# VH-VL binders against Large ribosomal subunit protein uL10m (mRpL10): the designs that were tried, part 270

Target 1, 224 residues: Large ribosomal subunit protein uL10m (mRpL10), of Drosophila melanogaster (Fruit fly) (q9vpl3)
Amino acid sequence: RGKINIQRPKAPHYERARVVAVTQPKYPELPKAKSCFKTRAERTQQQQENPYNEIIAREVRNWLDHSRLVAFFHLSSITADDIFRVRVQLHKQNLHLKSYGSKIIEQAVKNTRYEAIVPLFHSNHCIVFSPDPEKTAALLRIVRRVPQMVLLGGIVEETMLSRNQLVAYAQMPGLHAVQAQLVQTLSQAPGHLIQQLQAHQNSFVQVLDVHAKNQMNEETPKST
Short names: E, the ipSAE of ESMFold2; O, the ipSAE of OpenDDE; V2, 0.75 times the mean of E and O plus 0.25 times the DockQ between their complexes.

## First folded at step 14 (VH-VL)

Design hc7 (from gm16 with heavy chain Y57D; framework fv_anetumab; at its last look DockQ between E and O 0.03; V2 from the best seeds 0.00; counts 0 for: pae E 7.9 > 2, placed apart)
Fold by ESMFold2-Fast, scan of step 14:
Structure hc7 (fold): chain C 224 residues (1-224), chain A 119 residues (1-119), chain B 111 residues (1-111)
Amino acid sequence: as target 1 above (224 residues)
Amino acid sequence: QVELVQSGAEVKKPGESLKISCKGSGYSFTEYWIGWVRQAPGKGLEWMGIIDPSDSDTRYSPSFQGQVTISADKSISTAYLQWSSLKASDTAMYYCARQWDYSFPLDYWGQGTLVTVSS
Amino acid sequence: DIALTQPASVSGSPGQSITISCTGTKSDVGSHNYVSWYQQHPGKAPKLMIYDNSNRPSGVSNRFSGSKSGNTASLTISGLQAEDEADYYCSSYNSGSTWVVFGGGTKLTVL
């Protein structure tokens, strides 16, 4: 089926995530005094990276497939208490703050239309997911108070938007049809909103200058 | 048309108080933050701080924390920068500018207010 | 804290291309924080020329372009004209310190 009838990930997805956490690879219980530390570390790393990363990558892919709003942020150093408060505030608006390693994100989006987001995640980052694209305004209102989070861009109704386009989307009327139409318009002109506002100022000045020149040409007095 | 209009030039003596203004028009004043930028004579731009007019939430650069106060009155679409006691080193051009938030560019600027502090 | 590093001056001839560099740290220019460029003529307020690393506001000539690689952003002006003579400032948000930082400024002289 297509993504026409997408909705919020349900309890079954959360239960699957809990199963994943419980089934995470276990370290060996039997300490072999004769084994070297590097061999034991290598074995532990293989257990963690291979099965764990793929399971979490599938979880990320599931979030992407079932969320109509995805926002990407650069995240600087922040205390556990502060990020928890932000997560709680977002959750009240059906906005789900998640953090994943860059390698996991790369695995999740590899060979998909969203592969272009991988460069955003080579530094510290986090992602906010929601089934409700009308929550974009609430999201931006909340994160404006979190100086450690810098908006990079996002995905709305499967369309990639720059941060300026997300701001524009958030300022639009809350009617579904109007918002869908605007997403298409914004995606055709990346980064145009600030440019269009400044063009309005410049175009107005230019029109006034042309009008003044035409007026002066018509009223130029006969002189020698 | 978006416009930020600042108050006129000021000439003060050390120890005097001062409050300069920045009035926004042509947009919803509470939807954008107002940043303040200082430029000492012959020197570069220095970001001082920012205010959200909707709730008067402020953030300052460490160099200006405790040196100035930024405030706003959303009922008249005006932001303020004030000093309780001016120093000669406060002599500078002061600009206000609009930002969506702290991480966005300063997209529209006021014309500047020249503050001269001398004895 | 420290400002972003720009050369104090740069010069070029009409029709030439020049580039102004802006070097920061991983917490500002290098951390996916967006770089802006401002032009300031003597006695006037700064004007936004480039935002979000490489985007131009409407009314800004396409002779102006921006780029970023690692901790260094660059402003390039092609087809240099007399009216381009001005001071140029780069700026970035520092997400570690949580304030905006400006470069020291570059005086462009058109010979």
Scores: ipSAE 0.617, ipTM 0.833, lowest interface PAE 2.1, mean pLDDT 79
Fold by ESMFold2, look of step 15:
Structure hc7 (fold): chain C 224 residues (1-224), chain A 119 residues (1-119), chain B 111 residues (1-111)
Amino acid sequence: as target 1 above (224 residues)
Amino acid sequence: QVELVQSGAEVKKPGESLKISCKGSGYSFTEYWIGWVRQAPGKGLEWMGIIDPSDSDTRYSPSFQGQVTISADKSISTAYLQWSSLKASDTAMYYCARQWDYSFPLDYWGQGTLVTVSS
Amino acid sequence: DIALTQPASVSGSPGQSITISCTGTKSDVGSHNYVSWYQQHPGKAPKLMIYDNSNRPSGVSNRFSGSKSGNTASLTISGLQAEDEADYYCSSYNSGSTWVVFGGGTKLTVL
């Protein structure tokens, strides 16, 4: 209990973590002009000369290995107060907001099945990790109110999902709820079975109608 | 099914204390905050404050800071609104409502508790 | 200081479309603040009709729609029906603080 209290602070208690973050080395982004082609030996020397990249890359690898839900966002300009509030909201749902340099991500996923995510990190970004894939709906609910975070896609149960697939996944009932619905349906008298099927059909129709209207009315951020 | 059930109507005199309750069911009580809203007879809605039941983080509207106490007992899924000394101007309907946090809408409402304070 | 302004009353005939306005400042209704709308019948608790400016909760008729332009949010009710007669409140939160603000309410009368 000598750790920083990150969960549900009455005031911004993230200040100590922010101070620690500013004392860590920051790796510069590459300049606008691309460097000349480099040999294999030169690339190896650059990697060996930046030992902090491997330490941070190991952290990213550990997050990827222990998270059943990973979501990738493009991050527009946002105030420190707003991103702190979002981080607290996400943390309450066991959703962990992180940012890493693109070079670190590239190093973390090399020789893994996740190498395909590297292009997502060429621009300003953030990542949300969670061990709880059922929290996908909560994640999308929170970030819907944060226009500065634009969903790019994610990983659920070690499967890469597009933006649309991740949204569709969040709309599905949880496995526990599906199991309960099946047991309830099978245990009912014949008349009750018909009633439950009709209720589920009405619910699906209403959900589809709402989603069609929301998709039609939704504003698309120009930052993507 | 999400449900918020409030304690019954109260008739009190000025200067008396009062504690009214709001019990949540049908959801994980500590995942959501509980807000309190006042409505004087024939008047509009006034948001009073909110509590996170998981750690008792409590926020108040400036108009109600220091005038009421909001608390919760997460072991029985119940939030409370409390006055140490009632005034006649406290006569109103009081609602509890569920919010994801202070910046989200009040998605489920209790039935209301009528508090009448008269000499 | 911070207030959301609604008309005191509005009326319409059955089948008509009506709009209720809610006007504030950039800190109340501006591009980064989210407006919710509540319906309250006499003697009953309010009900959430619109959240995040334009989204409907499950179970709310598609006759209800919300929009926001500048510092003004609007609730539109199409195909007006007798049961729509109620008080309607907008709400938002203060961007720099942790409290919610309600508008003064609008009484809708169906003639």
Scores: ipSAE 0.017, ipTM 0.526, lowest interface PAE 7.9, mean pLDDT 76
Fold by OpenDDE, look of step 15:
Structure hc7 (fold): chain C 224 residues (1-224), chain A 119 residues (1-119), chain B 111 residues (1-111)
Amino acid sequence: as target 1 above (224 residues)
Amino acid sequence: QVELVQSGAEVKKPGESLKISCKGSGYSFTEYWIGWVRQAPGKGLEWMGIIDPSDSDTRYSPSFQGQVTISADKSISTAYLQWSSLKASDTAMYYCARQWDYSFPLDYWGQGTLVTVSS
Amino acid sequence: DIALTQPASVSGSPGQSITISCTGTKSDVGSHNYVSWYQQHPGKAPKLMIYDNSNRPSGVSNRFSGSKSGNTASLTISGLQAEDEADYYCSSYNSGSTWVVFGGGTKLTVL
């Protein structure tokens, strides 16, 4: 009884091999979790002058026009699941993660004040939009933990910022906090001045009082 | 002013354990990461790893994975680099440096800690 | 190990302009990752000279400039001075990972 060599199974008869080949369930390639972010290649192929591109470009423009915070990221190899997780986290902070093809971006920003961002979109990229510039710190905290997202720069309050500038901005106390602090400082200034002025006056009065008391004591004849 | 101050030079024997420190000041310690860089005598800079002091998220270069341990104590604004068993090949200058994250530059550096491992 | 390639040495005379190149791959410098440059004098800690390809930190001389094209970053030092004699390292990060990479370093000699 010949030991069935399990390690080198004899090639099946050609007919069987044919049947096996034909009956092998072509498992549909698990849809490569098409990262919600179309690969650059997919984005480039779809960027044929499709009326749809104009619509998307308009959308991008609308986002840019209505966002006070825009951050641009390079996306390295990232899974759809990871993107989804990040998207959810960002969404909770009213941060909107979007991805567009480079051609769409180019079309969207052509002849606009945003034209300078076009060079940022040479590879896989995503954009985060927010109506609230105060969310910059939150955004950066979230994405710092996502190695696949690399900050390229951003637009805050219509000002284009470099990576480092954006980080610096995020570290600044909110404008309101700074204003509040300024107001507080300014409000304390008169008080402090008054206190200082009063302190001098009080000290002077005290000295005068002591002097007056001493004079009174000298004028009181020792009634022997 | 942002400063990173490292512990003093160390002379050790092979097989000994060592922990060197890097203390940050002049900035919010938990807002930035701390990276470690090795420089062997007469050699170039080698990035070892990085830590987020806020939650101790630590990442290593593949070359140093399992070879060293990076840690931090945010309460005292200090990062650490440690060896369980030193080798002669560990003889080098070790620098800590501040980074926003791994993709940002090492903008402030410690003065370095010289570690000498000799039988 | 993904390494950035730098020339081992460069030299120049005082007042000249020199350029140090840093060549990476598509996974680092070529992937639009930012490049930084560091200066290191003998026995001293490295100092950041250029970040994000072309930006100078405060306190760095305007004689230092950086640029990036394709897979190559360049550090240019104009008006070379004796004090510029040092080792220079480029740095970037690996795409898809959290790894920082340094170039092999370039020794600059001022003749």
Scores: ipSAE 0.019, ipTM 0.582, lowest interface PAE 5.2, mean pLDDT 83
ESMFold2 (binder alone), look of step 15: mean pLDDT 90; pTM 0.934

Design hc8 (from gm16 with heavy chain Y57F; framework fv_anetumab; at its last look DockQ between E and O 0.38; V2 from the best seeds 0.69)
Fold by ESMFold2, look of step 15:
Structure hc8 (fold): chain C 224 residues (1-224), chain A 119 residues (1-119), chain B 111 residues (1-111)
Amino acid sequence: as target 1 above (224 residues)
Amino acid sequence: QVELVQSGAEVKKPGESLKISCKGSGYSFTEYWIGWVRQAPGKGLEWMGIIDPSDSFTRYSPSFQGQVTISADKSISTAYLQWSSLKASDTAMYYCARQWDYSFPLDYWGQGTLVTVSS
Amino acid sequence: DIALTQPASVSGSPGQSITISCTGTKSDVGSHNYVSWYQQHPGKAPKLMIYDNSNRPSGVSNRFSGSKSGNTASLTISGLQAEDEADYYCSSYNSGSTWVVFGGGTKLTVL
């Protein structure tokens, strides 16, 4: 027995329905606009069906390589109007809001130092790119007011920063921000460790190596 | 050192208005937001809402929207929590705390203001 | 007004390790959420003990550690001491609902 239903409730003629509508004027609610950002499921499915994944991955790599500021956010459901307003505010500050599928991000950062960012893209997300690390404070002022965007962390001058470190960076004066970038660039650690180094001498590196050897040789220290 | 100092304990009757304060010091007051937390006697913590003191941008928990008013005066580094008409159920300890925004921790807390509403 | 679920109480003897759980929805305690833990002694304001799931503020003993797996965050106190007796609260921000949530609290008793 098929889905065709030959018996339906009989409705009054449209003239009677038209009279009821006139006596109770109602504005039909327009369909709620979908967000300009795709859901995670839609992104992964589209990624499988899109033959241009390598081209998009190269573009992501280019953005990562040529942006001195990159910030990562988790993004919850947001109206198309709201995200459009945020995108316009960001663009005025030379801040470029983008979103990519997780497979594309994995392909873009494979065998690079940025491979550590891949887990950030297992949830719904957006990324802000900019050539101007001086715009970090402006970025944070704009996105703090967007409750659907949660800061996860960022990259400033090739240094990966936690969200707390990115906030601290944004609070520095412009001249101090330049100085901190130079110190952090010289102190970059591959294992997400950021060291505050004031010297160029191998003796400090040698002390760190001895400490790392001691930590690997000993179990996790107890509190007492 | 960062410090949040709240106004003293209050004893009120139902229907009266009340405004309690939270003064921040030891940091740039407008760089951080101020959240408010309620703790009824013998109960847990409830986040009420938050304010950006720089321009008074506010957001409330649904349980407290329309129940209280959060405000700030950045010229004296002070945030406020205000009731237009107190109820006996408003009896609680009220804390202010500093947050960068709503997703960041409440890192420094005021000492609390005990509000008692009884006839 | 979505609460995070904590046990009402836990107890332990000095020197033991104890763990307090904090369970929520995937939107409260998922892979993208940051969980904080607060200690509150009787008559005192809460104190931040753990932030961003596992970080300790300056001055907090390394006996306190935090972790998160699935939709459950955990606070672990090793080498339990008498002064650890207090109420403990977890919190997180739910960006889907757009407000901060606290757990119901856990009373830790040191036997």
Scores: ipSAE 0.718, ipTM 0.879, lowest interface PAE 1.3, mean pLDDT 78
Fold by OpenDDE, look of step 15:
Structure hc8 (fold): chain C 224 residues (1-224), chain A 119 residues (1-119), chain B 111 residues (1-111)
Amino acid sequence: as target 1 above (224 residues)
Amino acid sequence: QVELVQSGAEVKKPGESLKISCKGSGYSFTEYWIGWVRQAPGKGLEWMGIIDPSDSFTRYSPSFQGQVTISADKSISTAYLQWSSLKASDTAMYYCARQWDYSFPLDYWGQGTLVTVSS
Amino acid sequence: DIALTQPASVSGSPGQSITISCTGTKSDVGSHNYVSWYQQHPGKAPKLMIYDNSNRPSGVSNRFSGSKSGNTASLTISGLQAEDEADYYCSSYNSGSTWVVFGGGTKLTVL
């Protein structure tokens, strides 16, 4: 009984080989596991126009349209807990911290006056929205203590501002304060003017009195 | 005009304590932060840390954490850098500079304080 | 130690244009972080020359310009003058490490 060479099995009969070849399950090639390390950027690119993205884009647009203060930040690696803390602090000031993907932002601002902000969103970013531009100082006070948040710029009253301009804006006395100062200054002006006018009148009256006295002294005949 | 004026040069021995000062003027001292920068002889600039004078919030570079103490007195618009025990390796020029936050430039600099530590 | 990389030295003749490079990482120069440039004359304090990549402070000559591309920032000095001979440092905030970093400095010689 010939030793069955298990290392070189005899080729099966032609008919058997054909049946085996046809009956071999064609396993679909497992999709080559593209390395799980797709950068967040690559993951965002593959997000097909998901109806969900449209909804979020509309939300972003709504925020932009109804906000008088918008600030843009680069967000580095930050813990969820830290973000939450910042969010709470901002919320207490009626400031709303939001984070959106770059594609969503692009979709949201496409063909709008906000299209210029797209270049700001190349990495992880967050946006703070507020209906009150006077909260700029409060916003900056909070976020500058967060080392993971880097101010990039903002929109105040529909005007795009650089980060430096935003800081400068925050340092300006509020419009109301300036108005108050103006009103104070204007209210003091009439008083000063009246004082100056009165001083002139008083001096004039004094001069006239002196003249009148001198004339009276000249008319008193030396009664010899 | 914004100006930062630092205290004069110091010559010390190893083991001695030292506190140098930086006085700000020409701006609201509490609205900006003060950063400290070290420059060893013939070497480059090293950021040491920063302080918010408004509440004395401080942050240090890792290389300087625990090595120095940064403080401020907002009442006199002055920031301080201090050592509890000087080392020969602390010999350097030390600069204070105004900085709005971590990511903003050092826009105004003090004239520097030379600290020499020699046995 | 996270540092920005600068050439050790650059030289030029009066009237020429020279460029100093500053190379960082994605956590500093390569991110949306801003690069600043400082000039330091011997025995003097550094002076801010460029901030936020390309902006000039008041009083700084228009001969100085800054740019940033990718992980590299550049300082260009046009119309080189003898007074421009100094050390130049780039700086950026590293958002990953959360501290300010300086380049190693570049000595500019005017020939």
Scores: ipSAE 0.864, ipTM 0.936, lowest interface PAE 0.6, mean pLDDT 87
Fold by ESMFold2-Fast, scan of step 14:
Structure hc8 (fold): chain C 224 residues (1-224), chain A 119 residues (1-119), chain B 111 residues (1-111)
Amino acid sequence: as target 1 above (224 residues)
Amino acid sequence: QVELVQSGAEVKKPGESLKISCKGSGYSFTEYWIGWVRQAPGKGLEWMGIIDPSDSFTRYSPSFQGQVTISADKSISTAYLQWSSLKASDTAMYYCARQWDYSFPLDYWGQGTLVTVSS
Amino acid sequence: DIALTQPASVSGSPGQSITISCTGTKSDVGSHNYVSWYQQHPGKAPKLMIYDNSNRPSGVSNRFSGSKSGNTASLTISGLQAEDEADYYCSSYNSGSTWVVFGGGTKLTVL
């Protein structure tokens, strides 16, 4: 959308070129010191060929690379007024709703770790981007009220999550989750035997350490 | 463990009011919606509507809009289904179930409340 | 009126595999919506058996599997056992006006 395009250095310059071309008279203006502007005809032809798809695909890759939270949705028929209202609510939380064609998404994620998401986009879809993964709970709270948007999954901190994993992530109380798991493990031990309680605690710590290491290994697909 | 406990069976006459309950435990009650499902004797399941206990937002199936009211009291982790004036056709088993949103499954179910309306 | 279409009954012998179909429209089952399956024994509350087309909750036998293609979802039960005899309901969300829709239900008889 306009605001998102304005935030990118290349978008304002390109739009300015279009405005200048539209308003210019047919007669040549005085030569300028430098001009990087292309004619509208040249830009239209470029957009109709494979280069247009590559330009938008690069835009999508840029959003994917610079967002720590990406959520994927199926989008059913929705009015312009309704989607605008959702977009405004999301924007207040630094969440950016975007829609791209499935072919463009395929081109954007081709030869990347995110190539696995392509099957999610066989039907109408939209994507929400944010630099802040702490906004996952706010995102899900907003979209729960929009029946035309069905959560498919997402990417948080470069890790692909199913829709159920993304919901679980949003429900995590941070430090409270770790404390609850520790308490649950200790409660399985016989309360009258201190040695057994200590053994259960040590086993839980080992399980957490293994899980953390496995999570780090899953995030690093290549060995040194 | 997640559990939904519903109120006991009710026998009522046409025209009487009724309010049945569904109490959640073992999870954060305001994080999930509560849906209500009706099953007439010998018939299939019919979704009636949902409530978000965090702000009492409700959504009803068109078949049940205006026929019944769904409410919740988050301070006691309880959702309610209520009729102002019962009809014989309201005779059915009523289930409550936990649901994240419209597109997610009803994952934990109450045991059901049998409502019988006869003269 | 708005229920998803299921066969009224299906039967099989112990050890056999059976499949129950659930057919809807693009507004409910479609190629983009998730389907869940519920098992109901007489006098009991329904139990979630399959969610998100093909996933099983903890504690559900791996003999139960789900799939979806276009507007039709399927529940397959392999190695039929007497305890599988129950009513089975499919369910999907409908973004139009009914929100959540159930199939009419299928009575499974284990011969």
Scores: ipSAE 0.707, ipTM 0.861, lowest interface PAE 1.3, mean pLDDT 78
ESMFold2 (binder alone), look of step 15: mean pLDDT 90; pTM 0.931

Design hc9 (from gm16 with heavy chain S54A; framework fv_anetumab)
Fold by ESMFold2-Fast, scan of step 14:
Structure hc9 (fold): chain C 224 residues (1-224), chain A 119 residues (1-119), chain B 111 residues (1-111)
Amino acid sequence: as target 1 above (224 residues)
Amino acid sequence: QVELVQSGAEVKKPGESLKISCKGSGYSFTEYWIGWVRQAPGKGLEWMGIIDPADSYTRYSPSFQGQVTISADKSISTAYLQWSSLKASDTAMYYCARQWDYSFPLDYWGQGTLVTVSS
Amino acid sequence: DIALTQPASVSGSPGQSITISCTGTKSDVGSHNYVSWYQQHPGKAPKLMIYDNSNRPSGVSNRFSGSKSGNTASLTISGLQAEDEADYYCSSYNSGSTWVVFGGGTKLTVL
């Protein structure tokens, strides 16, 4: 931290730069490469990034790290009174319903094994957390009365499960060892959750493509 | 082994009441809901409604709301579909099937109950 | 009362592959809904063949596969056999209304 660096950091004078080039290890010109890559829009977005998002992302990571059961739901329009009643019922079972923005979820799961779940949160969503995986059955019984909440999948004991795998897990006997064995068995087909995510993405893209074609042609809509 | 067994075929006159049954076995009856599906002669499948046997919670499709009553008796693992006054248009095959809830598939089906309503 | 749209009939020869489409709305057969397919032989109850777009129940041949793109779900049957001749129904629920809807049904003829 020199006096001149406080005012406006600049590259060293040619003489000093020459000495540094000889004595330092060869590294890529990372600052120059980054400036070539980063557009004005990207730099503006980075500077306008809300610090609050990182604090909440840290909260989400804490929930993920300390929950042995995480369930993901699509959330259709629901009244504040109705969702409050659901929260109360879930809380009695040590199930915690949380809602976070997509950007916050992305920041929370970035560089983790759960990064693949990000596309699930591009639409209206909510998440239920619990430290107790045996509460999966109670969770699904409660949510069956809430048609606005559609189960997408979940994480049990750090294993990603599809909607059907999570339901199967919930239907197992209350013996914890048997449930742990089931989780291993249900995860036998790797990539199933990714296949569901891709199907959702492809469906959305297909709808947009059909809509774009209809807008351009102003013709009767045709099946794709 | 999961099985749903429905009551036998019925022949009725318009205006008569009727109650048909669907008995589940081979699973915990209160852990799954029972859906009812209608199929008119030579026509497709129509979902009528669903019941949770644990507390008799029901949901009906709009076409069947007020036209039929779905009920269940969990002590004998049996669901029911009932009409107070039959019409000729009620002539159809009626299926019961197991569902986790309204958003899940109908995974095991009864054999069907044929209801014929004629003068 | 509102059914999903399926073709009335489809045909193929033994050993061929055929596809049956099922078109609904964004709320029925869209990004957030799960599609099931049922096979019905004459005089028999329907049998679940595919659920949640692409999953097969135990005991269903891997010749049957499902997919979904936009508001259209598809059932594909590869290596057609005579016993595949049946009526096929798609089904989805509407997340806004919370009841199940069926497609109008497709009669598969194996020529």
Scores: ipSAE 0.093, ipTM 0.590, lowest interface PAE 5.2, mean pLDDT 78

